# VHH binders against o14958, part 11

Target 1, 349 residues: o14958
Amino acid sequence: LNFPTYDGKDRVVSLSEKNFKQVLKKYDLLCLYYHEPVSSDKVTQKQFQLKEIVLELVAQVLEHKAIGFVMVDAKKEAKLAKKLGFDEEGSLYILKGDRTIEFDGEFAADVLVEFLLDLIEDPVEIISSKLEVQAFERIEDYIKLIGFFKSEDSEYYKAFEEAAEHFQPYIKFFATFDKGVAKKLSLKMNEVDFYEPFMDEPIAIPNKPYTEEELVEFVKEHQRPTLRRLRPEEMFETWEDDLNGIHIVAFAEKSDPDGYEFLEILKQVARDNTDNPDLSILWIDPDDFPLLVAYWEKTFKIDLFRPQIGVVNVTDADSVWMEIPDDDDLPTAEELEDWIEDVLSGKIN

## First folded at step 4 (VHH)

Design Q01 (framework vhh_7aqx_2)
Fold by ESMFold2-Fast, scan of step 4:
Formats: C-alpha cells, structure tokens, sequence
Structure Q01 (fold): chain B 349 residues (1-349), chain A 124 residues (1-124)
C-alpha cells in the first residue's frame, strides 16, 4: 500500500478525563501516544509534530476501521495516565478491550499500520479450506500455532483463544473445526501444533487438552527459536531475549540475490541444528531498518550491502564477524556450522 | 513525567575541563541510548557523543575525539560528558538526549527526549 499525502484533517484526539470513557466505547482499538509536555524547545516541538504527523497519516489510512487515535499529555492528564497504566512517556499504547499493549517497535507509519491491522483482527484465524491451509503453510518467518477443536463453543478452543490474546500480534494463532483440514495437517482433536520459524515440521504440544495457562507457559518457553527474524514492531523485546549474553546476528537483504541465497543457507543450518538448545540465530533484513543501517555499519565495522554473520555481545555490543571476502562464494552450510560451533564453544568471542 | 536535566555548564578558560551531567526520570534508564548534542548561535544542533544502552559502545564527533568522554551510571539514572582540553570552538549550548533505540543515532531526529540545554562558554 502506497501511503497518501496527509490531507490535513485532524483524526488524532487529545484524550482527557472528560472524554476517555466515550472514546473507549466508540472504538474496537485505541492507539494512544503518551507524550511528554510539548516544550518551547523547537527541536522537541518538531519531533512531537513529526510523530503526530505519523499518527495522523496512520489514522487517515485506517479511517474506515474502528480504530481510534489519541494523544495523552503526561502533565495535563497525569491522573488519567496512572488510571490507564501508562508509565513511560514517548510510548505508543494500544488498548483492546481490557488489554493494554505497549508498542516498542519503530515509530513509522507502515510499521504501525501493519501492527494495528493485525491487532484489530480476532486473536485466532480460522482455517476452513485447502487454499487457506496452503496460505498457512507459506508463513515461515513467524512462530505460529494451529489447533483442531470441535467448535468455537469448545472449552478447549476458548482456552486456546485466551492464550492467543497474550501474544497477539507477535505470534500467529490458527484453528480449524474442519476434519478435512485437520487430517491434512495431521491434527488430532484438541491437539495444538507449534511451529518454529523456518521449520518444516511442527512440535505437537504434549498433554492435550490444554488450559490457557499451560499454552501460555509452553509458548513462553519456546519463544527463542533456532532462527528468527528481527521485526521492527518487536525489536526491543527480541534484543533483550538473548541466549547466554550473546546474539548470533545474520544480516541478509531478502530482496538481493546474495542475501536471498544466504538466508536459504541460514534456514538449512537452522533446520539441521534444531536439537542444539544453545543455538539461536537472529536474522536482520537491513531493508526493514533503513534508519539503523549506518549505525550498524559504523558500530560493527561491517558492510551491509553484502551478507554478514557475526556474534554480538549484548552487554557491550562487541562483535566478531565471519570473513566472507568479496571475491569468494557465500559460505556453505557446513562452513557456517563450523563457524557457529567455534562461537558457541568460546573459540570465537 | 519524563525529564532530562543538564547540569555542570558554565564559563571555563581554554585548556580547562568541565563535566556535564544529565539526570533523567520517568522512564527505565537502562533501556535507553544517550547522547550529547551542541548548538552554537546561528547553527543547527550537531552531534557530540553517544553511549549505547549497555554502555559498551560509544562514539564521538571527530572534533571532540580524544578530548571528550561519555559515560553512564544506571544506579543514578544519570549520564555524563567529561570535557577536557576545551577550545573556544566548543562554546555552545549542550543538550542531552535519549533514544529508545538500542543503538544511538547521529541526528537529532533519531532521539525521543531532550533536555533544555546548558550553556558552555570557553574563553581564550
């Protein structure tokens, strides 16, 4: 979707104690920018205006959806902010029913549009046809779950739906009530299959049927897959989810032929090493983070117009990168596995 | 309420030293990268130095490298700019800034929060 030029209509409302109850009832989703008071400093004013323009543009694009856009001034509306659970100024919060979701991703119109569109949908997507199964199978870069239930009135489906609400929109929950779909996916009644990103085969969650709490616990214990994509809408949480104080970071532009090929090699390595609990590779597509490319190149002393893989220390951002000379082919899966083994054994950083 | 407050500015002779402090409140200090920018009269705000959220990565403008040091103290919710061997060209209003990005940026538009500024004047 090409973004339109802002049409000048004010679609973002200042939220206050006088109007918040009416606004909350009017919309299915409320996107709320909790901001520090606008100072007389011109740089701060321009920053606020730029973020307001992003919100106005998103509101314009989504004006036919039941999504409200509001701002809360931290000083003027301190009591309301406390009541609603807002404690970090400059943050975007999304209110959906009784849930408050903090958006910690990139403050960009396209990122926010996709996040809100995913969030306004029901937490569980129903699969009812062979075409929908094919679409489900094509989703490779998300953690996804699919369950087979008797109906939406099933107590087990309701537990599954409630579990899904804990992870929306970051983890994709699917369900089917159709025996044909279940048979095609090898799902038994009340069974839920968990898919790590880029894996060919799911993990059948043991001990069916499940409570909400059991599903939530399983998902939380399995959120660090062997290979995962860094997403602008969850980059902060993903970076904090390090393994043993490090990230193995792979940069590859999927739209570039070399990057595409390197990503396929990473997928092969991940699939061949799912049994290694000490391995977690974070794939970053630089095209998703245009504002960070120059910073990463300078900080890591690498060239991001070519594929890279390295180990980054989460505490001090010290890094070591695999040598891939310009005149050489990309590493083989075996060469990459050897380098990773050297990293995990401590022979490299 | 998010607040960034500079202190430690003032008048100093060329060759002298000053330490600027930026005390913060209203957010989780450990999640932010921090920087210092400065602005001389009639000029735009320019990058001076930055420190990553972990404190493990720092960078400086070429004009201040080797003379200025940025540091952070998570226990005090404060970060600092130690300015040594000051030159008359260092005269400016110094602003502290915070970004929720793990990694610091080099332009003002990459920062979410700003202090009000503190004057540093270096006399010959």
Amino acid sequence: as target 1 above (349 residues)
Amino acid sequence: QVQLQESGGGLVQAGGSLRLSCTTSGFTFSRYAFSWFRQAPGEEREFVGAISWSGGSTDYADSVKGRFTISRDNAKNTFYLQMNSLKTEDTAVYYCAASKLFYFGYTPSEYDYWGQGTQVTVSS
Scores: ipSAE 0.000, ipTM 0.409, lowest interface PAE 10.6, mean pLDDT 85

Design Q02 (framework vhh_7aqx_2)
Fold by ESMFold2-Fast, scan of step 4:
Structure Q02 (fold): chain B 349 residues (1-349), chain A 124 residues (1-124)
Amino acid sequence: as target 1 above (349 residues)
Amino acid sequence: QVQLQESGGGLVQAGGSLRLSCTTSGFTFSRYAFSWFRQAPGEEREFVGAISWSGGSTDYADSVKGRFTISRDNAKNTFYLQMNSLKTEDTAVYYCAASKDLYFGYTPSEYDYWGQGTQVTVSS
């Protein structure tokens, strides 16, 4: 994005026991960097200063929003950190109302701006027209939910909105109050449909109408889909959400014809294997991570200029990649399934 | 016209305290990292302490750690060096310095602007 040069105004405040109550009251959203004590080591001092500059640039870009930016020293303000629920040093926390959200994304200004802009939006997006239904149906790479309710004053809509706050901005919640939209999407009154990424058909959540707790529990039980996209704003949390110490990782550039075709093959394999609880494929579009491309190519010893799929050990980053020769067509869905089964059975690795 | 002006120097007895101030003008104070250097007679200019543009990072020479504290006041366009438990070896001309790079360095060549210096004399 087109970030300005830093204008020299300090928009990031040190949070302490004497000012935290006033600061929390002033902003709709509070972005808090909970940092390790700054050592005299030259490298760690430089890294800390670079993160401060990132926060100041983000604060400058978002100056027109009611978003506060603060820092908390883990040693100096240990009591305040414990009181507010911060326990992971080096982390960004966002406070929204009574909720504390840990940012598990890349510490980069553009990533953080996008994350905060999504988070400050209303937790539920209302759909009321045919064009908006088409836009909703075009979103395939997120977990998304849509509910049909009588009105905004419905107790069931309020429960749905409260559930949505638990997962913002990672999971997209939609609602409609329009009978025509509901008919187009085959929604009954007070019914919520759950869409896994890249699936053709939703799962109607059973036993409507729902409480907030029932919706939250259902979503938590369905958060690891068969195929999911790695997003910069949640990359560390996603990476730590491994199955049996491994990730099956697929690199494909959606904007490239070969990458697009490979993604369609991955979608087909995922659709055919939704009943396999041991299968979760993580799709990475290198265009989303320009600063990590060189690192991944060096670490995995692969060329990200073409589609790749491999298995990565989470603890040591050892990896094995499917051989897709440059002069051959992409693997078929069946060939890919056979390779995946060899990975899951332990024949590969 | 960027200007840095030290004040607060003088004669003090060993074990005493002194606060140096550096008032700045002609630039956006909050964008700069600041440092104090000192020079004893016949010696080269040495690092004493520094503070980043945000105030979130500070560092000090080993000889002054625990005794000196650097701070900044953006509203007053001024930064400070609080010197406690002064020793005769702290006797030097103290210089304030500013870096436009947002971060502080440890050598004089890393700073863009300098004050004229203020004498600190610690008697036994």
Scores: ipSAE 0.000, ipTM 0.251, lowest interface PAE 14.1, mean pLDDT 85

Design Q03 (framework vhh_7aqx_2)
Fold by ESMFold2-Fast, scan of step 4:
Structure Q03 (fold): chain B 349 residues (1-349), chain A 124 residues (1-124)
Amino acid sequence: as target 1 above (349 residues)
Amino acid sequence: QVQLQESGGGLVQAGGSLRLSCTTSGFTFSRYAFSWFRQAPGEEREFVGAISWSGGSTDYADSVKGRFTISRDNAKNTFYLQMNSLKTEDTAVYYCAASKEMYFGYTPSEYDYWGQGTQVTVSS
């Protein structure tokens, strides 16, 4: 996404007890940066200013949308923050109706624009044609759900739509009212199919028809897939979703032939191990995070533009990486499974 | 062309106050970060204080914290340095500066545009 040069118009407002009621009524979405008090530390000062610039660029790009942009000082506006449910300094929150959504992604203008554009849309995408089914089937790196319902007036569709609001924009909810589309996807009336990322077949959610609460509970119990892509818009929440204080992290650049092949091996290992609740592999494409590549290479002591897989301690960022030398082929699925078993059993740490 | 012009300097007794102004022209004022630097005789030009493009961030040299306040008025294309509890050590030529970046820096090399300077003399 190409951004225009900043036009000098201040579109980001300081939110206070005096103005918050008027601001909340004005916008369909309110994007709110809840920040720690700005210290005199030079690095902290620069980081705050850069985030403010990001918000201004995003506000300029989206000025034709009903989206407001505000900042809240944690010390000056502590009472307002508590009232609105903000408890993490340095976080970005989006208010949509009665909902408060925490943005857990990279604080970058293009990431934030995409996140907000996805969030302002309807929580459920309707599929009504064969071409749209093909587009749906090409989405492999997201958790996605698809339901078949009688109509938009269906009690069960309304429950599904309400469930979708809980996970927007992180999890993709689709629905169809078309019998031909449902037949092609093998969906029975009021059935919802749940797709884990990179899996060949969906899981039909049992015990249809569903309440909102039943759908929300099922999704929450299945939101840590065996293999998932780290996305810039969700990176901090994904990082906090560790298993036993560790992440198994795989770096593979999909646009590179070696990275592409390694990703296919990761997909095979994941498909063969969906029944292991202790296994969750986080795939990172370095092309998605150009500003973090140097940081990760320095921290982990690895080259990120060749395939890598390792175990990372979430507290210390201490890590151990599988040896994949330049003079050898990529590991086989069996070799990778053996290494993962050694990690999970504690033989590698 | 871009111009920055200081005013408000002069002679003041220790413990007194002065307000410096920097009037700007030739660019979109609201887009720029601004700072004040000073240079005493025989010394290098040193950072005094800065304000971000939005006014949401300010910072000061340790020697002036609590005594000096930087502010900006976008409607007047002018920014200010309010100097209170002046000390003889504050005697210097004061320069206003503007950065093409929207964030402020702490070294002279990080600034693109400069005023000609205004003398501040603090007597005992």
Scores: ipSAE 0.133, ipTM 0.625, lowest interface PAE 5.7, mean pLDDT 87

Design Q04 (framework vhh_7aqx_2)
Fold by ESMFold2-Fast, scan of step 4:
Structure Q04 (fold): chain B 349 residues (1-349), chain A 124 residues (1-124)
Amino acid sequence: as target 1 above (349 residues)
Amino acid sequence: QVQLQESGGGLVQAGGSLRLSCTTSGFTFSRYAFSWFRQAPGEEREFVGAISWSGGSTDYADSVKGRFTISRDNAKNTFYLQMNSLKTEDTAVYYCAASKSWYFGYTPSEYDYWGQGTQVTVSS
């Protein structure tokens, strides 16, 4: 995504008691930065100004969409913040209808644009053609669900749509009302299939038809996949979702042949070990985080121009990395499984 | 083409107040961050206060915090420095400045456009 030069138009509005009713009514989505009182510290002032320009650039890029951008000062607008339910200073909140979504990703223009574009879509994407089935099947790096229902007026579809709202945009919900599409995906009426990232086969959610609560509970119980991609829009939530104080982290650039091959090895290991509740591998594509590459290389003492896999302690970032002597000599799935077993058993500290 | 012009300087007694104005022309006022700097005889030009392009962020030198307030009026292409509780140490030539960027800096080298300066003299 190539951002334009800022054109000087103020598209980010300070939200106040005088304007909040009009602003809330005007837009389909409202992106709200609830910020700490701006101190006179020079570093804090610079950081606030950088966030201001990020919001202005995002607003400029998305000006053709019905998305509003506002800021709320926690000190100046304390009454309004309490009225609207904002309690975490420094946070971005997105209001969509009666939903309030807290943004836990990187405060960067490209990340925000993609997040907002995903949120402005309906929570369920309808699949009605063979071409759309192919597009669905190509999505491998997200948790995704697909249900087959009689129509949009079905009580079971309504429950599914309501469940989807709980997880948008992090988990992708799809539905079809077409018997041909359902047959191609082996879906029975009112059945929902759950896809873990990078898996060949879905899990058919048992005991159809489902209530909203039953679907939400199932998804919450299956949110930590064996292999998952680090997303800039949920980076902090993902990092806090560690197992036993550690992350098994794999760096691979999908656009590079060596990175692509290593990712295929990771997928094989994940598929062969889906029943291991102690295994969760976090894949990071350095291309998604250009500003963090130098930090990670310095902190972990590794070269990210090649595939890497290691164990990172969440608290102190202390790490141990598998020795991969050459790009042309990537570990086999068996060698990687042996190394992972040594990590999980505590033989590698 | 870009011009900045200060006004409102003069002689005032310690404890008094002055309001400085900087009127601008030749650019899109709303796109720029603005600052005030001052220079006493024999001293280097020092930062006094600044306001971001949106007006949402302001900062001040430690010596003037709580006494001076910077503000802007986009409709008038003018920004201001309200100076309260003036001290003899505030005596200086005051310069308004504009950067080409949306953010403000703290050193003179970060500013592209400058006024000619206005004298502020605090007696007693």
Scores: ipSAE 0.000, ipTM 0.303, lowest interface PAE 14.8, mean pLDDT 84

Design Q05 (framework vhh_7aqx_2)
Fold by ESMFold2-Fast, scan of step 4:
Structure Q05 (fold): chain B 349 residues (1-349), chain A 124 residues (1-124)
Amino acid sequence: as target 1 above (349 residues)
Amino acid sequence: QVQLQESGGGLVQAGGSLRLSCTTSGFTFSRYAFSWFRQAPGEEREFVGAISWSGGSTDYADSVKGRFTISRDNAKNTFYLQMNSLKTEDTAVYYCAASKTIYFGYTPSEYDYWGQGTQVTVSS
């Protein structure tokens, strides 16, 4: 996304108890920056100004949508903050209907635009054509679900839609009411298929038809797949979702031929190990995190100009990385599996 | 339904050899680590040997190292314990075990599935 130059219009408003009710009625979605009081310290002022500029640019890009942008001062509006459930200063909150969503991603204009565009959309995307099936099949780096239902008025579709609201925008929910689409995807009436990222075949969720609670529980039990991508819009939540205090981290730039090839090897390892609860690989594309590249290189003592795979301790960031020589081919799936096994068993430190 | 079934146990004289097999069904064999444990009368189940899910790593109890070899055959959904130079102290019920992990454990609590056991008796 090419961002325009700021046009000078102030689209971000200070929210207070006096204007709160009126502002909520005006917008379908309200993006709210809950900030600490701005001090006379120049560093603090500059950081606040940079976040304000991000919000102004996002508001300008999305001005054609019914999305409001507001700021709340934690000291001046303490009563309003408690009423709405805002408890973390420095955070972005999105209000959608009766739901308050904490934004847990990178505070950057492009990340926020993508997040808000996904969130303002209906929680379930309907597919009704062969071309839309092909587009669905190309989405590989997200958890995605697809259900076949009689109609939008189906009680089972309503349960599916309500379940989708719990995970929007992080997990992609699709539905079809078309028998031809359902046949193409081998879906039976009221059946939902669950796709882990990068897997060729779905898991048919057992015991159809489903309640909202049954779908939510199934998804929560399957949120840590064998291979997943670190997303800027959910980076903190993902990083804190470690397995026994560690992450198996793979760095690969998808836009680079070596990185692309390494990702294909990771996919093969993941597909061969879908039922192994001790294996969870976190793929990081450094291109998604330009501000963190220098930090990761310094902290892990690795070169991110080439593919890397390692085991990282979440608490102290101690790490062990596989030797991949510059003048040699990438490891095979078998070699990678053996290396991961050796590190996790304690044979390599 | 997951099943592990031992075979190949029996009576053998000290210094002899015996090969145990564990045939499995109900799961994707290639994704499991496998082990053999044994239990003598009045004793706890003790580790004998293990093989990783890839087959690239094996380990053995000090008491059997150099005499016993564990191996796996993914095409047959079967793994084996080759026992050479058997001693009277090797007399026990031998259990095969499987775990959904890329590394193997050394204690019974680390294994998800178990066979019913096969008796190995080594006479002097």
Scores: ipSAE 0.000, ipTM 0.127, lowest interface PAE 17.7, mean pLDDT 83

Design Q06 (framework vhh_7aqx_2)
Fold by ESMFold2-Fast, scan of step 4:
Structure Q06 (fold): chain B 349 residues (1-349), chain A 124 residues (1-124)
Amino acid sequence: as target 1 above (349 residues)
Amino acid sequence: QVQLQESGGGLVQAGGSLRLSCTTSGFTFSRYAFSWFRQAPGEEREFVGAISWSGGSTDYADSVKGRFTISRDNAKNTFYLQMNSLKTEDTAVYYCAASKLKYFGYTPSEYDYWGQGTQVTVSS
């Protein structure tokens, strides 16, 4: 995504009791930065200014969309914040209809643009051609669903579309009304296939046709895949999403040859161990989190310019990392599986 | 290992244009925010313009806003400063700088790596 230079125009509005009703009515989507009072402190002013510049640039890029950008001062507009349900200062919220979405990702222009563009679009992407099937098949690092329905007017398609709204933009929902596309993907009428990230074969959701509630329940039960990517737009939820706050974390830069090779090994190990409900590996590409690289290197005492895998206790910030000598090749899939088994059995941690 | 090299400076008449380039090596270009600073004789280095790691955020000093534009080319590991409608007060040594942070700063102390500088002279 190539961004333009900032044109200096102020597109971010200070939201107040005077203007909030008009602003809420004007836009299909409202991006709201709920910020701490700006003190005269140098660091605080710099951080506020940087976030304001990010919002201004995002607003410029998306100026032809029906997306509003606003800021709310937690102290000056305390009553308005309470009315709209904002309780976490320093947080970014997106208002879409009656839904309030807390943005838990990196406060960066490209991350925010992508998130908002995904959110303003229809919850279901329709595929009707062979080329679109190929594009669908190339998506490997997301949870994705695809259903085959008679038409947009089908009660079963409407249930599917409503289920998709619950997970937008984090889970990708696709549908087709084309018999040729359905045949290519081995989909029966009213059938929905569920794809875990990095897996070769989908799971056909049983007991078609489905209600909205049945689809939502199935997806919620299958949101902890064997291998998942940490995304900038959902970083904090994913990072803290575990029963004990303990994660197996793998760092690999996909754009680096060693990182690419290590990721392929991780994928192989994941595919061979989908039957283990206790195994969930979180893959982090450091290129997605440039602001956190120095922090992670210092906190974990590791070098992120090379692949790493370890066990992290989020609560205590304690970690144990697999030893990979500088003069040796990356671990084999078998060596990695042995290390993971030692982690899961409690021999490591 | 990390190196920044400016080019494109020179002598130009008021109202003219120059494009400065900063070519980088020794690090992952896409991870860094970049800026341009300038220093006139007897003065401190002052902020001119900056671009975030993604290219999604830019900012400029008030004195150059609307006249200068900063951009980056990740494929070439190079970032630029397009200077239009040049004024005699723009005469200075221009330095390119790189920060390890995703976001750019406004003071020299916030940058980790610097070029050697390139002279820009605007005659009346």
Scores: ipSAE 0.000, ipTM 0.102, lowest interface PAE 22.1, mean pLDDT 82

Design Q07 (framework vhh_7aqx_2)
Fold by ESMFold2-Fast, scan of step 4:
Structure Q07 (fold): chain B 349 residues (1-349), chain A 124 residues (1-124)
Amino acid sequence: as target 1 above (349 residues)
Amino acid sequence: QVQLQESGGGLVQAGGSLRLSCTTSGFTFSRYAFSWFRQAPGEEREFVGAISWSGGSTDYADSVKGRFTISRDNAKNTFYLQMNSLKTEDTAVYYCAASKDRYFGYTPSEYDYWGQGTQVTVSS
């Protein structure tokens, strides 16, 4: 809605072995569309043009940032693709310093702008005040980590910073060098706390101090939380991260009173069931996906003007939804837990 | 500070196998692309195989495809060349190399860090 009209200026460059070294040095971030060879058929050409327009619009919006936008032809530039580690045709990659990040979200201008703006930021946010601790504590819908270190020159902070680079911007890394902040958060020297979304208390990562590899491995092993929010920028990765071929999906609009109340019930159920490895609930706020609302209503045969929870089979999108008969008559946490138990035991679907 | 050291070379009969290792120090191993090159007497250094910084991409010279496999172990700061079905034509000094840029190249000039080389001799 706040996007400007496209000005017609071409800001997207074709990347090749002749120009890639110059282009990589010029920009802090390089947004790269690794595309299938464009055949002469109208359908393929139209799909290519639509994605090119999205990239052009994003490049226009972010023109004053040091972000490059390029395209790589999978057939013409096969050797370049191998050098840079691209193996998924039709995918968007972001190059930042010595990192290659695969973008696994919705190919839309607003989603890409948000993603790139987050990625320009430093991988670790430093917290040095009580007010910043309060802001940190209010972030509940992301996986977040916070570490306490002696200084930015600490080998353990460097390991933490390098680990953070692996997950930016999907997972939020914070650090403090301030003893008062660490005391407020009950952090010991070189200790890192891991916060699952919507949980009241963190998990202290065991066996401090940590290497980069140890931190990366811990995060990878803990990145499927009991309750998580579907993000436009990671939609496809999240959907492919099913548990036993199903997703338990909850729709609730946080801006709506009923949706807000239902989300609070979901949070309570999640907090009470963090030790259940068979439970993973995916929360979708329809306000985040205005173009998918009609599709989901048609596919699942549900009304998204009210909170919903159901189980979806990832293979055929077949689904079963909990009966919530009256407006303002939401299930209790106990009723929701009983329904979830029936789903997980196979009594439902 | 940056060091690359090969090991695992030696004498082997045709049809045999060898595993070369390159142990590195002085840089953040996970950020680098790595390659193996070889040089026979009187020849220039030629590309053998490479692995990208992420390990998600590998490439090989046509003469070794299907016989040689490159791999990396970030926890050990070491990368390897598994050589199977060795031929007398594989006799050369084998060099490990690290790309200062995160991507691998096919020419020696694209690499800043090199090992001293390890001799591989394949006898008939």
Scores: ipSAE 0.000, ipTM 0.270, lowest interface PAE 15.4, mean pLDDT 85

Design Q08 (framework vhh_7aqx_2)
Fold by ESMFold2-Fast, scan of step 4:
Order: structure tokens, then sequence, then C-alpha cells
Structure Q08 (fold): chain B 349 residues (1-349), chain A 124 residues (1-124)
């Protein structure tokens, strides 16, 4: 995205008891920053102003969409915050219809624009051609679902669409009404296939046809894949979702040949270990987090211009990293599996 | 169609406890905010407590804070009012209410759906 220069117009509204009902009704999406009271010290004032500028810039970029931008002061508007269901000071919330979504991403204009643009789209993407099937098959780094239904008027499609709303924009929902597309994807009528990231084969969700609740429960039970990508728009939620107080973290730049090859090795390890409930690898592409590269290099004492894999303690940020030789010699899948087994057995902490 | 039904009311001694339940049907429970209101003999219907759609926010009337707790169970399509340290002043018909908005209000006019009410009597 080519961001414009900020034009100086105030597009961010302070939300209050007097205006909230009108504001909520006016917009299809409401982006709400629930902030701590602004203290008189210069550092706090500057940080608040920087976040306000981010929101103003995003509001400018999206001014032709029905998206509102508001701020709520946790002290001045405590009653309104309780009324609206906001309890985490410093958090960004997106209100869409009857849903409230906490934004768990980096507070940056480009990240927020992409997140909001995904949210204004329909929760289910319809696949109706062979070219669209090919595009669907190339999406490997998201959890994705695809269902085959008789039509958009089907009660089973409506249940599927309602389920999709629970996970938008973090999980990708697709549907087809075309028999040819369904045949190519081996989908039976009213069947939904669940794809874990980076897996070759889907899981056919059992006991079709499904209710909304059955689909939501299945997805919630399968949200922790063996290998997952850290995304700027869900960074904090993903970090909080640790196993036994640790993360196994792999850094690899997909655009770099060594990083690409290392990612392929990680995919092989993940595919061979889907049955291990104690294994969850978090892949981070440093290109997605340019502002965090220096922080990670300093904190972990590693070089992010090359592939890395390590174990991180989520409480202390103590970490141990696999030694990878400086001769273009990446570990084999077997060597990586041995290292992971040492981590999970406690031989490496 | 939308239905709300209270249960768990009755006669209790001062200092005792009661748990009211409101079972719901006809809508997607997880998307609604819920509240409890009460009406004492000869008085107007007043706010008791509320819970937001997510469960992340609750609020209570000053007269019941620290004694009453509202909670919700999305799997059972039911929400509750746990009433502890009951006083004779808590004697009223208790009504459960649902707002089609995801946020809760403090006045009866802000609610779209109501139960029939359940009597709570606190004796000395």
Amino acid sequence: as target 1 above (349 residues)
Amino acid sequence: QVQLQESGGGLVQAGGSLRLSCTTSGFTFSRYAFSWFRQAPGEEREFVGAISWSGGSTDYADSVKGRFTISRDNAKNTFYLQMNSLKTEDTAVYYCAASKERYFGYTPSEYDYWGQGTQVTVSS
C-alpha cells in the first residue's frame, strides 16, 4: 500500500454516552481504541499522539468505506466501556454487527488497514471455477475450510456462513455450489473439509450435515496446528497460546533461498508429526516484522539474516537455539526432529 | 421465536442464598447481552445486574454489589444470578432480559426480550 501524507483532518471521534448509539448505527465497522488515561508526562503524551496519528492515517486511507474510528478513555468513559464490553486498557476493538473482535496485531497503519479490509469482506469466499480452485490450493499458511452446498439458500450453507463469522478474518472460509469444483476437491454434498496450515491433505469434518455450533466447536478444537505462521494481525493472541510455557520458534525469510528451503524442511517435520499434541512450531518471517528484527536479534542473541530455530520461555524470554553451520548446510528433517525431541523431553530448556 | 424463562426463585431466610437461572431459545445466545431486573411491591422495575455478550463486562446496582454475581453459560443457552447474603429488601419479582444489541443497558426500555418473572421472597 502507498500511504498518503496525512491531510490534517480529524476523522477519529471521542466516543461518549451522548454519541455512541448514533456512531454505532452509522458504520458497518467501528474501530475503537480503548486507551489508558493520558498522563501529563511527555513520554506518555507522545506515545498516545503517535497511536492517534496511526488511527487518523488509517481513517484517511479508508474514508470511502463505512468504517468509523473512535477512542474511549478508560477513566472518563468507564461506564460506557463496561456497557460495550471492553476490559483491556490499551486494546483496539473492532465492532462488526453483533460481534466485538479484539485486534491482537501490531499497532501500525498498514497492518490495521489490511485487517479492516479483510473484515469488511463477506465471511465466506465462493469458489466457482477451476482457476479459483488453483488459487485456493496455493493458500497453505492459513487454516482454511471449504464446504459444498446446494445453494446460498441452503440451511447448511447459512450455518456454515454463521460459523465463518466467528473466525473472520483469522481463518479462511470457502464454499462452492458447483458440482465440478466439488468433484475436483473430492467434496460430497454438505461436506466441509478442514485444512491445517502446510498440510497436504484435509480433514473431512465428521457427521455432516453440521450446525453452526458443531462447526465452531470443531474449529476451536483444531486451532493449534503443528506448524503455524506468526501474523502481524494476530501476534499477541498467538504468543499467548503457548504449550507448557514455551514456544518452538523458527525464523525463516520465505523470499530468501535458504529460508525457503528451511521452511520446506519445517513443513516435512510438521506433516510427519501431526499426531504429536505436544508439538507446535511457530514460524516467523522477519520480513513481516521489520520493526521487531533488531529487538529479536538483541534479545535472543541470533542473526535473523539466516534461518534459526529455538525454544523460547514465554515468561523470561530465555531461549536456546539450534546450531546451524555457516556453510549453507541446513539441518535435515531427521536432525530437526531429533533436536525437537530433545526440547520436548527436557534435555534442552 | 425468542423465549426467556426464569427458574430458581422461592422463599429464603435473610442471610441465605438463591441462584436464579434464565434459559433462552429462538436466537444465537452467544451474541446477546443479558440482565436481571426486579420489581418490589408498589415499586418500578429496577436494574439489578448485567453481563455483556462476551462475558468480559458485568455491572451491578449499588444495592447488590458484592452480594450478587451474574454469569453466563453459552453451551447451555442459560445465564444466572447468584444471590448471596440476601436481605428482606431483596424481596421482588425478578425478570431476565435480553438486548439484541451486544451491550447492556440500565433501563427496561433498552431491552427487547423479557421473561415472565420469578418471585423471590426473603423472610426475616
Scores: ipSAE 0.000, ipTM 0.332, lowest interface PAE 13.8, mean pLDDT 85

